# Miniprotein binders against Mucin-6 (MUC6): the designs that were tried, part 14

Target 1, 185 residues: Mucin-6 (MUC6), of Homo sapiens (Human) (q6w4x9r395to579)
Amino acid sequence: GHCSLEGGSFVTTFDARPYRFHGTCTYILLQSPQLPEDGALMAVYDKSGVSHSETSLVAVVYLSRQDKIVISQDEVVTNNGEAKWLPYKTRNITVFRQTSTHLQMATSFGLELVVQLRPIFQAYVTVGPQFRGQTRGLCGNFNGDTTDDFTTSMGIAEGTASLFVDSWRAGNCPAALERETDPCS

## First folded at step 14 (miniprotein)

Design gn1 (from vn4 with A75R)
Fold by ESMFold2, fold request of step 15:
Structure gn1 (fold): chain B 185 residues (1-185), chain A 83 residues (1-83)
Amino acid sequence: as target 1 above (185 residues)
Amino acid sequence: SDIEERLEREIEMLEKRLEELEERAKKGGISEDVKKLIEEARELVERAKEALEEGDLFTAAVLLIRAWLKLRRARRRLAEEEE
């Protein structure tokens, strides 16, 4: 299964359903029982430069009870808050520079992430067949049917991206952070 | 727990870095953009501390990641403005 985060705000789900949103928060891309230690893949979006109405991907995060991997354009940060030189390896995860413009995170549990650093920060998520029907988040449920890919964190299928995306916000986005939150999210 | 201890250490590191930037901001010579990033990072750290006190370790971790990203962006923009 393939899920993509492209441009500033375009997403294509594991079932090939495209959508767009605007928001400045952290969102759950993928949760699944197939990810060890309650792992989650997340995307961080923020305002992009001069235009206050545009948002873009600024980081992709893999977080579990054992691992924290934060990938942004200029560094990889791990569990102890330290930036790491590539390649970076744990028992289950390897992060390496695939090309001058792309990084790859490969895992032993069927998750692969390719990150384009330039000219625009973009991400491409690939999961193995064991994830079929067992995913939740912005990348959809991977069941071969696009009609229920907008399933919220409460288990409700929505017809629009905005309510679906809003339900997958991670972390408390309080009123003091509303300058980061796009009304279209 | 081991996770709680790691989060406490990360909060300590972030607060030290925030205090350094906040003191630099008081001396002036930084843009409104950098000031906004610093204040956003501070609020994220304070919310992370509240989440940790409530036992919501996942939320605390996510908020600290966002705080790190805001601080990194603030430092980068400050360096670019001084060039």
Scores: ipSAE 0.664, ipTM 0.842, lowest interface PAE 1.2, mean pLDDT 83
Fold by OpenDDE base, fold request of step 15:
Structure gn1 (fold): chain B 185 residues (1-185), chain A 83 residues (1-83)
Amino acid sequence: as target 1 above (185 residues)
Amino acid sequence: SDIEERLEREIEMLEKRLEELEERAKKGGISEDVKKLIEEARELVERAKEALEEGDLFTAAVLLIRAWLKLRRARRRLAEEEE
């Protein structure tokens, strides 16, 4: 499954459902029993301008009971809150520079993350087949059915992205706004 | 717990950074945007502390990350404004 966060406000689920939102919060992208130690992949959005529509992805975070990895445009921060030289390795996670503009987080448990640093901060999530039907979050449920991708954190299928996205907020943040999908996305 | 202690240390570090920026803000010459970022970061740290007290370590961690990012942005913006 491939999930993408592009253009600052565009998301494509594992089931290839595209949608757009504007929010300034931390959102759960991926939770799954397949992630060890209650791991979760999250996206941090913030204002990039003065308009409500000017929001952008500012960081991608992997958080578990054992690991904290924050990938931002400028640096990677881990459990100790310090910027790390790459490659960074834990027991089952490796973060390294893939190219001059891309970082990659590789794992032993079937999660891969590629982060484009420039010119736009974007993220690409890949999960193995073992994750099928066992994912939840903004990246959807990876079950081959796009119609139920907007399943909230409470397990309710929503028809619109706004309520879906808001349900996956981590912490109390302003509500996200649903926008029409850009045909160029 | 080990996680709790780590989070406490992170809070302390962030509070220290916040204090430094807040003191700088008192001296003037800081834009409203930067001030707002500092305020938002402070709020996030406070909420993280509350979450920690409630035993919600996950929420605390998330909030601290967000606070950290805001502080970084504040520092960057401040540096740009001082150019």
Scores: ipSAE 0.755, ipTM 0.896, lowest interface PAE 0.6, mean pLDDT 92
Fold by OpenDDE base, fold request of step 15:
Structure gn1 (fold): chain B 185 residues (1-185), chain A 83 residues (1-83)
Amino acid sequence: as target 1 above (185 residues)
Amino acid sequence: SDIEERLEREIEMLEKRLEELEERAKKGGISEDVKKLIEEARELVERAKEALEEGDLFTAAVLLIRAWLKLRRARRRLAEEEE
């Protein structure tokens, strides 16, 4: 399954459903029993301009009971402090520079993350087949059915992205705004 | 717990940084955008403290990350404005 966060406000789920939202919160991208130590992948959005529609991805976070990894445009921060040098390696996770503009987080448990740093901060999430039907969050449920991708944290299927996205907020923050826009448009 | 102690240390560090930036803000010469970032960061830290007191370590951790990001942005923008 491939999930993408592009253009500052566009998301494509594991089931290839595209949608757009504007939010300035931390959102759960991926939760799954397949992630060790209650791990979760999250996206941090913030204002990039004056209008409510000017929002952008500012960081991707992996958080578990054992690990904290924050990938931002300029640096990688871990539970042991700020990482000055790459590659960074833990027991099950490695973060390294893939190209001059891309970072990669590789794991032993079937999660891969590629982050484009410039010119636009974007993220690409890949999960193995063992995750099929066992994912929750903004990246959807990875079950091959796009119609139920907007399932809230409470297990309710929504027809629009706004309530779906808001349900996956971590911490208190403003509600998101949705637009039905093709990420390729 | 080890996690709780780590979060407490993070809070202390962020509060120290916040205090420094807030004092700088009182002196003037900073943009409203930077002031807003500082204010938002303070709010996030306070919420994190509350979450920690309630035993919600996950929420506390998430809020502290957001606070840290905002403070970092504030410092960078402040540096740019002073150049």
Scores: ipSAE 0.741, ipTM 0.892, lowest interface PAE 0.6, mean pLDDT 92
Fold by OpenDDE base, fold request of step 15:
Structure gn1 (fold): chain B 185 residues (1-185), chain A 83 residues (1-83)
Amino acid sequence: as target 1 above (185 residues)
Amino acid sequence: SDIEERLEREIEMLEKRLEELEERAKKGGISEDVKKLIEEARELVERAKEALEEGDLFTAAVLLIRAWLKLRRARRRLAEEEE
């Protein structure tokens, strides 16, 4: 399964359903029993301008009981809040520079993350087949059916992205604004 | 717990950084944008403290990350403005 966060406000689920939203919160991208230590992958969005539509992805976060990895444009921050020189390695996670503009987080448990740092901060999430039907969050449920990807954190299927996205907020943040996916993107 | 203690340490570190920036803001010469970021970061830290007190370690951690990012942005912008 491949999930992408592109263009500052566009998401494509594991089941290849595209949608767009504008938000300035932290959102759960991926939760799964397949992630060890109650791990979760999250996306942090913030304002990039003055209008509500001027939002962008500013960080990707992997958080578990054991590990905290924050990938931002310039730094990788870990449990102690310190920026680490790459490559950074834990027991089952490695973060390294893939190219001059791309970072990669590789894991032993079937999660792969590629982050494009420039010119636009973008993220690409890949999960192994063992995750099929066992994922939750903005990346969807990875069951091959796009029609049920907008399932809220409470298990309610939504027809549009707004309530779906809002349900996956981590913390109290402003509601997301749904917009149509740009076919030119 | 170990996680709780770690979060407490993170809060302390962020508060220290916040205080430094807030004091700098009092001296003037800081843009409104930077001031706003500092304010937002402070709010996030306070909310994180509340979450921690309530035993919601996950929420606390998330809020602290967001606060850290805000402060980082504030510091970068401040540095740019002082150049």
Scores: ipSAE 0.742, ipTM 0.892, lowest interface PAE 0.6, mean pLDDT 92
Fold by ESMFold2, fold request of step 15:
Structure gn1 (fold): chain B 185 residues (1-185), chain A 83 residues (1-83)
Amino acid sequence: as target 1 above (185 residues)
Amino acid sequence: SDIEERLEREIEMLEKRLEELEERAKKGGISEDVKKLIEEARELVERAKEALEEGDLFTAAVLLIRAWLKLRRARRRLAEEEE
């Protein structure tokens, strides 16, 4: 299963459903019982310009009871706010420079993340087959059916990306901007 | 818990860094962009402290991550503006 965050506002789910949104929040991309220690993969979006449609991905975060890994364009930050030299390794997670423009987070639990640092910050999430039907968040539920990929944190299938995205906000921030709400870009 | 202790230490570190930026801002000569980033980081830290007091460790952690990102962006912008 593949999920992607591209072009500053575009998302493609594990079931290949595309959508876009504009918001300035942290959003849950992926939660699953397959992630150890209540792990969650999250995306941080912020304003990149003056208009509401000018938002972009600024960080990808893996957070569990055991690990905190924040990947931004110029640094990898861990549990105590310290930037780390790469490769960075825990028992289950390795973060390393894949190429001059890409970082990879590889794990023993079936999650892989590739982050493009340049020319723009983009993210590509890959999960193994054990995650089928076992995911929640902006990357969808990975059940082979795009009609319910917009399932909210309360379990409600929505017809629009904005309500779906709004439900996956973390950290009590404002609702996503609605000016460009095309589910197919 | 162990997580709560880590969040408390992170708040202390963030507050120290934030206080340094706030004192630098009082000297003047900073852009509105840098001022806004500092203010946003302070707000996020204060909200994280509130979430921690309520026992919402996940929300506190998320807010502190965003505060770190704002604070680091403020430092980068300030460095760019001074040259």
Scores: ipSAE 0.689, ipTM 0.855, lowest interface PAE 1.1, mean pLDDT 83
Fold by ESMFold2, look of step 14:
Structure gn1 (fold): chain B 185 residues (1-185), chain A 83 residues (1-83)
Amino acid sequence: as target 1 above (185 residues)
Amino acid sequence: SDIEERLEREIEMLEKRLEELEERAKKGGISEDVKKLIEEARELVERAKEALEEGDLFTAAVLLIRAWLKLRRARRRLAEEEE
């Protein structure tokens, strides 16, 4: 399964459903029982220009009871707030420079993250087949059906990306304005 | 707990960095954009402290990540403006 976060705040789910949203919050990309220690993959978006509709990805975060790994747009990797030299390794996770412009987070539990640092900060999430039907978040539910990929954190399938995205906010962020979300459905 | 101690240490680190930037801001000559980033980071740290006091460790962790990112952006922008 492949999920992508590309320039212009575009997302493509594990079931290949594309959508766009605008917001300045931390969002849950992926939660699953397959992630150890209550792990979650998250994305941080922030304002990138003068317009409210100009938001972009500024960091990707893996958070669990054991790990708090941040990969920032300015190419700093931290664990629990401390900057780390690459390659950085835990028991189950390795973060390393894949190329001059790409970082990779490889794991033993079937999650792989590739981050493009330049020219535009983008992220590509890959999960193994054991995740099928067992994911939640902005990357969808990975059940082979795009009609319910917009399932909210309350388990409600929504017809618009804005309601879906707002439900996956982490922390206490204001809701996005409906006009700032442009679903492809 | 171990997680609570890690979050407390992060808060201390961020507060030190915030105080340095807030002191710099008192001297003047910074843009409204940088001032707003510093203020937003302070608010995020204070909200993270509240979440930690309530035992909501996940929310505290997320708020501190956002604060850290805001502070880094403030420092980069300030360096660019002083060039």
Scores: ipSAE 0.696, ipTM 0.861, lowest interface PAE 1.0, mean pLDDT 85

Design gt6 (from j21 with E22I R42E K49R)
Fold by ESMFold2, last read:
Structure gt6 (fold): chain B 185 residues (1-185), chain A 83 residues (1-83)
Amino acid sequence: as target 1 above (185 residues)
Amino acid sequence: SDLELRLKREILFLYIELAILIYRAREGGISEDVEELIEEAEELVKRAREALERGDLETAAELLTRAFTLLERAAERLAEEEE
């Protein structure tokens, strides 16, 4: 199964359903019982221009009870906040520079992440067949049916991408700083 | 501007770490004390972004230093409460 996060805020799910959203938050990209130690993959989006409708991917996070790996354009940061030289290896995860513009996170549990650092930050998630029907998040449920890929964190199938994406927020989103009145000091 | 670049990286770091902290607490909830620390840190990061956008690098740096301290205190208290 393949899920992609491309250009601005375009997403294609494991079941090949494309959508776009406009958000500045950290979102749950993938949860699955196939990921060890309550593992999850998260995607971080931020403003990419002056308009609130211009947002882009700025980081990808793999998080479990044992691991924290944050991949952003300029660095890889792990459990204790230390930036790491690549390759970085644990028992079941290896992060390495695939090319001058791409990083790869390979795992022993069927998850692969490829991150394009330049010219723009993009991510490509691949999961093995053991994940079929066992995924949740922005990448969908990987069940071969696109009609229920917009299933919220509460288990409700929605017809719009925005309600679906909002349900997968993993943190608090900053309020837009635009007011019709001067800001209070 | 080396300082400007560093401050942008610190803002992103804090933004991500605060989201991770909230996520790690997802099953047990967040105590009122930890929630207040997180809210204050998030507001400081927001104000630091605003200061950076207007070129006030000294204000942005001061706000981020404070936000980092609150993040560390929130993480420590959350870890103690989950036990």
Scores: ipSAE 0.628, ipTM 0.819, lowest interface PAE 1.3, mean pLDDT 82
Fold by OpenDDE base, fold request of step 15:
Structure gt6 (fold): chain B 185 residues (1-185), chain A 83 residues (1-83)
Amino acid sequence: as target 1 above (185 residues)
Amino acid sequence: SDLELRLKREILFLYIELAILIYRAREGGISEDVEELIEEAEELVKRAREALERGDLETAAELLTRAFTLLERAAERLAEEEE
């Protein structure tokens, strides 16, 4: 399964359903029993301009009981704000520079993350076949059915991206908006 | 300025850490004490961002320092509740 976060506000689910939203919050991209230690992948969005339609991905976070990894444009931060030099290695996770503009987080449990740092901060999530039907979050449920990808954290199928995305917010944030994208997004 | 960039990074970090804290709390249940601390911290970060937007870097820095203190307290309290 491949999930992409591109163009500042566009998401393509594991089931290849494309959608867009504008929000300034941290959202759950991926939860799954296949992730060890209650692992979860999160996406951090912030304002990229003055309008509500000018939002962009600014960081990706992997969080588990054992690890906390924040990948931003400028640095990789772990634990309580400690910046790490690359390559960074844990027991089952490695973060390293793939190219001059790309970072990669490789894992031993079937999760791969590629982050494009420049010119636009974008992320690409790949999960193994063992994740089929066992994922939840903004990347969808990976069950081959695009029509139920907008299932909320409470298990309710939504018809709009806004309510779906809001249900997967990690923190307390303003409501996400489903608007046309701004070129500055 | 360098200070402004640093403050922006700190704001981002605080928002992320607050989100993580809330996420963890939701998994185990949020106590009133932790919730109150989070709400206060969020308000301070918001005010810090507003100060930054006005160019008041000193006020922004002070507010962020206070926000960090509350965040740490919230994290400690949550850890105690998880035991």
Scores: ipSAE 0.667, ipTM 0.865, lowest interface PAE 0.7, mean pLDDT 92
Fold by ESMFold2, fold request of step 15:
Structure gt6 (fold): chain B 185 residues (1-185), chain A 83 residues (1-83)
Amino acid sequence: as target 1 above (185 residues)
Amino acid sequence: SDLELRLKREILFLYIELAILIYRAREGGISEDVEELIEEAEELVKRAREALERGDLETAAELLTRAFTLLERAAERLAEEEE
């Protein structure tokens, strides 16, 4: 399964459902029982232009009871708030520079994250087949059906991206009531 | 300037770290004292961003120094609660 976060706040879910949203918050991108130690992948969005409705990805965070790994648009990788030289390795996770413009986080538990640093900060999430039907968050539920990918944190399938995205906030931020939500949802 | 670039990077760092900390503070229960520290730090970062946007680098730096102190205090309190 593949999920992508691309410029202009575009998301494509594990079931290939595309949508767009505008918000300045941290969101749960992926949760799953397949991630050890209550692991979660989070996406951090911030204002990216003069328009208050323009937002973009500024960081991706992997968080568990054991890990706090941040990959940010200033090209710094931290663990528990401390900057790390690459390659950086734990027992289950390796972060390394894949190319001059891409970083990769590889794991032993079937999660792979590739981050494009330039020209625009973007992220690509890959999960193994053991994750099928067992994911939650902005990347959808990975059940092969795009019609219920907008399932909220309360388990409700929504027809609009904005209500779905708002339910996955993981920070102190206003509800995502943006004028330019996904026009197809 | 070099100072302006440094302040922008500090704002990004704090923005990310405070969001992580509030998420952790809410994990498994409510920690009102930690949440209050985080909310105070978030307000300081918001004010620092506004100061930076108007070119008041000295005010932005002062606010960010205070926000870092609150982040450290919140992180220490949360670590104590996870005992």
Scores: ipSAE 0.697, ipTM 0.845, lowest interface PAE 1.1, mean pLDDT 85
Fold by ESMFold2, look of step 14:
Structure gt6 (fold): chain B 185 residues (1-185), chain A 83 residues (1-83)
Amino acid sequence: as target 1 above (185 residues)
Amino acid sequence: SDLELRLKREILFLYIELAILIYRAREGGISEDVEELIEEAEELVKRAREALERGDLETAAELLTRAFTLLERAAERLAEEEE
């Protein structure tokens, strides 16, 4: 399965459902029982344009009970703030520079993350077949059916992206409907 | 300026770290004092961003220093509660 975060504000789910949103927040991108130690992948968005409501992707975070890996445009940071030289390895995870503009996080548990650092910060998430039907978050549920990819953190399938995206907020931030004038712009 | 760029990077760092910390705290059943420290740090970061937007680099730097101190204290308290 493939999920992408492109163009600063566009998402395509594991079931190929595209959407766009704007919000200054950190969101749960992927959770699954297939990720060890309560692992989760998170996406961080911040203001990016001259419009008061425009945001774009600025970092991706892998977090579990054992690991914290923050990938942003300038740094890879682990263990509560230590910047790391690449390649960075744990027992199950390797982060390395794939090209001059791309980083890759490879794992032993079927998750792969490729991050384009420049010219635009973008992320590409790949999960193995064991994840089918066992994912939740902004990347959807990976069940082959796009009609329920907008399933909220409470398990409610929505027809539009706005309530779905807001339900996956990981930080203390206002809902996009409260601050953003057009979440689809 | 070089200082302005550094302060923007610090704001992003704190923005991300505070979100991670509140997420972790909520997994383990957040205590009121850890949550309060995180919320105070988040408010300081918000004020620092506003100061930076006005070009008041000295105020932004002072607020970020205080926010970082609160982040460290919150992280220490959370680690103690999870022992």
Scores: ipSAE 0.653, ipTM 0.822, lowest interface PAE 1.2, mean pLDDT 83
Fold by ESMFold2, fold request of step 15:
Structure gt6 (fold): chain B 185 residues (1-185), chain A 83 residues (1-83)
Amino acid sequence: as target 1 above (185 residues)
Amino acid sequence: SDLELRLKREILFLYIELAILIYRAREGGISEDVEELIEEAEELVKRAREALERGDLETAAELLTRAFTLLERAAERLAEEEE
C-alpha cells in the first residue's frame, strides 16, 4: 500500500483516494496494530506563504513507546531532542540518506517512509500487505474501498475531507478564529 | 538575520515537540497540570511567532526561552507519571 503527502497539501490514501486540505497542525497519518509499541506516523503542517490556504508539510514523525524519530527539513531528531548523524539505526529501524534530496526510513515491520527534502518537502509512505484493513489516519483504512477512507478518529465515515482531517488532529491546534485551519477543502 | 534563523528553528522545534508531548500525554492518561504546562508553552510559541513576524527579535527570544523551560518541565512531569 502507498500513501503520499505532496505539495499543495495533497494526500493520496492507501486506496488511491486523493484529497486536499488546508491546515496548520500535526495530524495522525497512520496508526495500526501492525506497528510495534503503539507506533504511529504523524505529519506536521505549517503555513508556507501569505495566504491561509498555503500550507505545507514541514515534518514527519514516527512515534512509539520505544522510538521517536522526527524528520524535518533541518534535522533528524531522536529521543531527548538530539540531532543524529545518518545513517541512524535501531534494532528495527534504519534512517539513511537515499539520495542528496531524499531520506528513507526502513523498518523490519513493513513500514517504509521516503521523505523528499528538496525542492519541496514531501513524504511517501509504503506499508506491506499485512496492513490491509488495519490502518487508520489520513492515509485511510487500506481496505480496497475508497468510499470509507474518510473514517474519523471516532470511527465515523464522513463525506468531506475537512471533517475527516480535523478529527485526526494530534495537537492543540489553533482555534478557527485565528484562521490557522480551513475546514472546507 | 542569523538570530532570526535561529529563532525560526527554535519555533519549529518547539512546535513539533509540544505536539508530540500532548499526544503522548493524552494517549497515556493525562494530568491537568501536565496539559496546562504544554498549553502555556504553546501560547508562548504562538506569541514568539507573532513577535518574529513583526521583527521583534528580543521579545521572540525571551518568549522562546520561557517556552523551552515549560517544555522541559512538562516532559519531566510526564515521565514521572508514566513510571
Scores: ipSAE 0.670, ipTM 0.832, lowest interface PAE 1.1, mean pLDDT 83
Fold by OpenDDE base, last read:
Structure gt6 (fold): chain B 185 residues (1-185), chain A 83 residues (1-83)
Amino acid sequence: as target 1 above (185 residues)
Amino acid sequence: SDLELRLKREILFLYIELAILIYRAREGGISEDVEELIEEAEELVKRAREALERGDLETAAELLTRAFTLLERAAERLAEEEE
């Protein structure tokens, strides 16, 4: 399964459902029992302009009981809040520079993350087949059915992206918006 | 300026840390004490961002320092509750 966060406000689920939202919050991209130690992947969005429609991805976070890895535009921050030189390695996670503009987080448990740093901060999530039907979050449920990708954290199918996205907020933040235009794209 | 860039990074970091804390708290249940600390910290970060946007770097820095302190307290309290 491949999930992408592109253009500042566009998401394509594991089931290849595209949608768009504007929000300034940290959202759960991926939860799964296949992630060890209650692992979760999160996306951090912030304002990129003056309007509420000007939002963009600014960081990706992997969080587990043992690890915290924050990949932002300019740095990789770990548990202690210190920027790390790459490659950075944990027990089962490695973060390294893939190209001059891309970072990669490789894992031993079937999760891969590629982050494009320039010119636009974008993220690409890949999960192995063992994750099929066992994912939740903004990346969807990876069950081959696009119609139920907007399932909330409570297991309710939503009809709009904004409500769906809001249900996966990690922190306290304003409601997400659905706008047709995004100058940060 | 260098200070401004640092403050911007710090703001981002604190927002992320707060979100993580909230996430963990929700998974295990959040106490009123932790919730209050988080709310206060969030408010300070918000105010810090506003100060930064106005070019008041000193105020921003002070607010962020206070926010960080509250965040640490919240984290400690949450950890205690999880034991």
Scores: ipSAE 0.675, ipTM 0.868, lowest interface PAE 0.7, mean pLDDT 92
Fold by OpenDDE base, last read:
Structure gt6 (fold): chain B 185 residues (1-185), chain A 83 residues (1-83)
Amino acid sequence: as target 1 above (185 residues)
Amino acid sequence: SDLELRLKREILFLYIELAILIYRAREGGISEDVEELIEEAEELVKRAREALERGDLETAAELLTRAFTLLERAAERLAEEEE
């Protein structure tokens, strides 16, 4: 399964459903029992301009009982809040520079993350087949059905992206705004 | 300025840390004490951002320091509750 966060405010789920939203919050991108130590992947969005429609991805966070890794444009911050030189390695996770503009987080449990730092901060999430039907969050449920990807944290299927996205807020944030996906994309 | 950029970065990371704390609290059950600390910290970070937007870097820095202190207290209390 491949989930992408591109163009600042576009998301494509594991089931290949595209949608767009504008929000300034930290959202749960991926939850799964297949992630060890209650692991979760989060996406951080912030204001990039003066209007409510000018928002962009600014960081990705992996959080578990054992690890906290924050990847932003400028640095990688770990458990103690200190920036680390790459490559950074824990028991099950390695973060390293893939190219001059790309970082990669590799794991031993079937999760891969590639982050494009510039010119646009973008993220690409890959999960193994063992994750099928066992994922939750903005990346969807990876069950081959695009029609139920907007399932909320409470297990309710929503018809709009804004309500779906809001249900996966990690913190207290303003409501997300839904925008149409570019039909030419 | 360099100071302004540092403060912007600090604000961002404090928001992230607050979100993480809230997430953990929701998963395990949040106490009233922890919730109050989080709410106070969030308000301070918000005010710090507003100060920064006005160009008042000194006020922003002071508010962020206070927010950080509250965040640390909240994290410690939550850790104790998770044991």
Scores: ipSAE 0.668, ipTM 0.866, lowest interface PAE 0.7, mean pLDDT 92

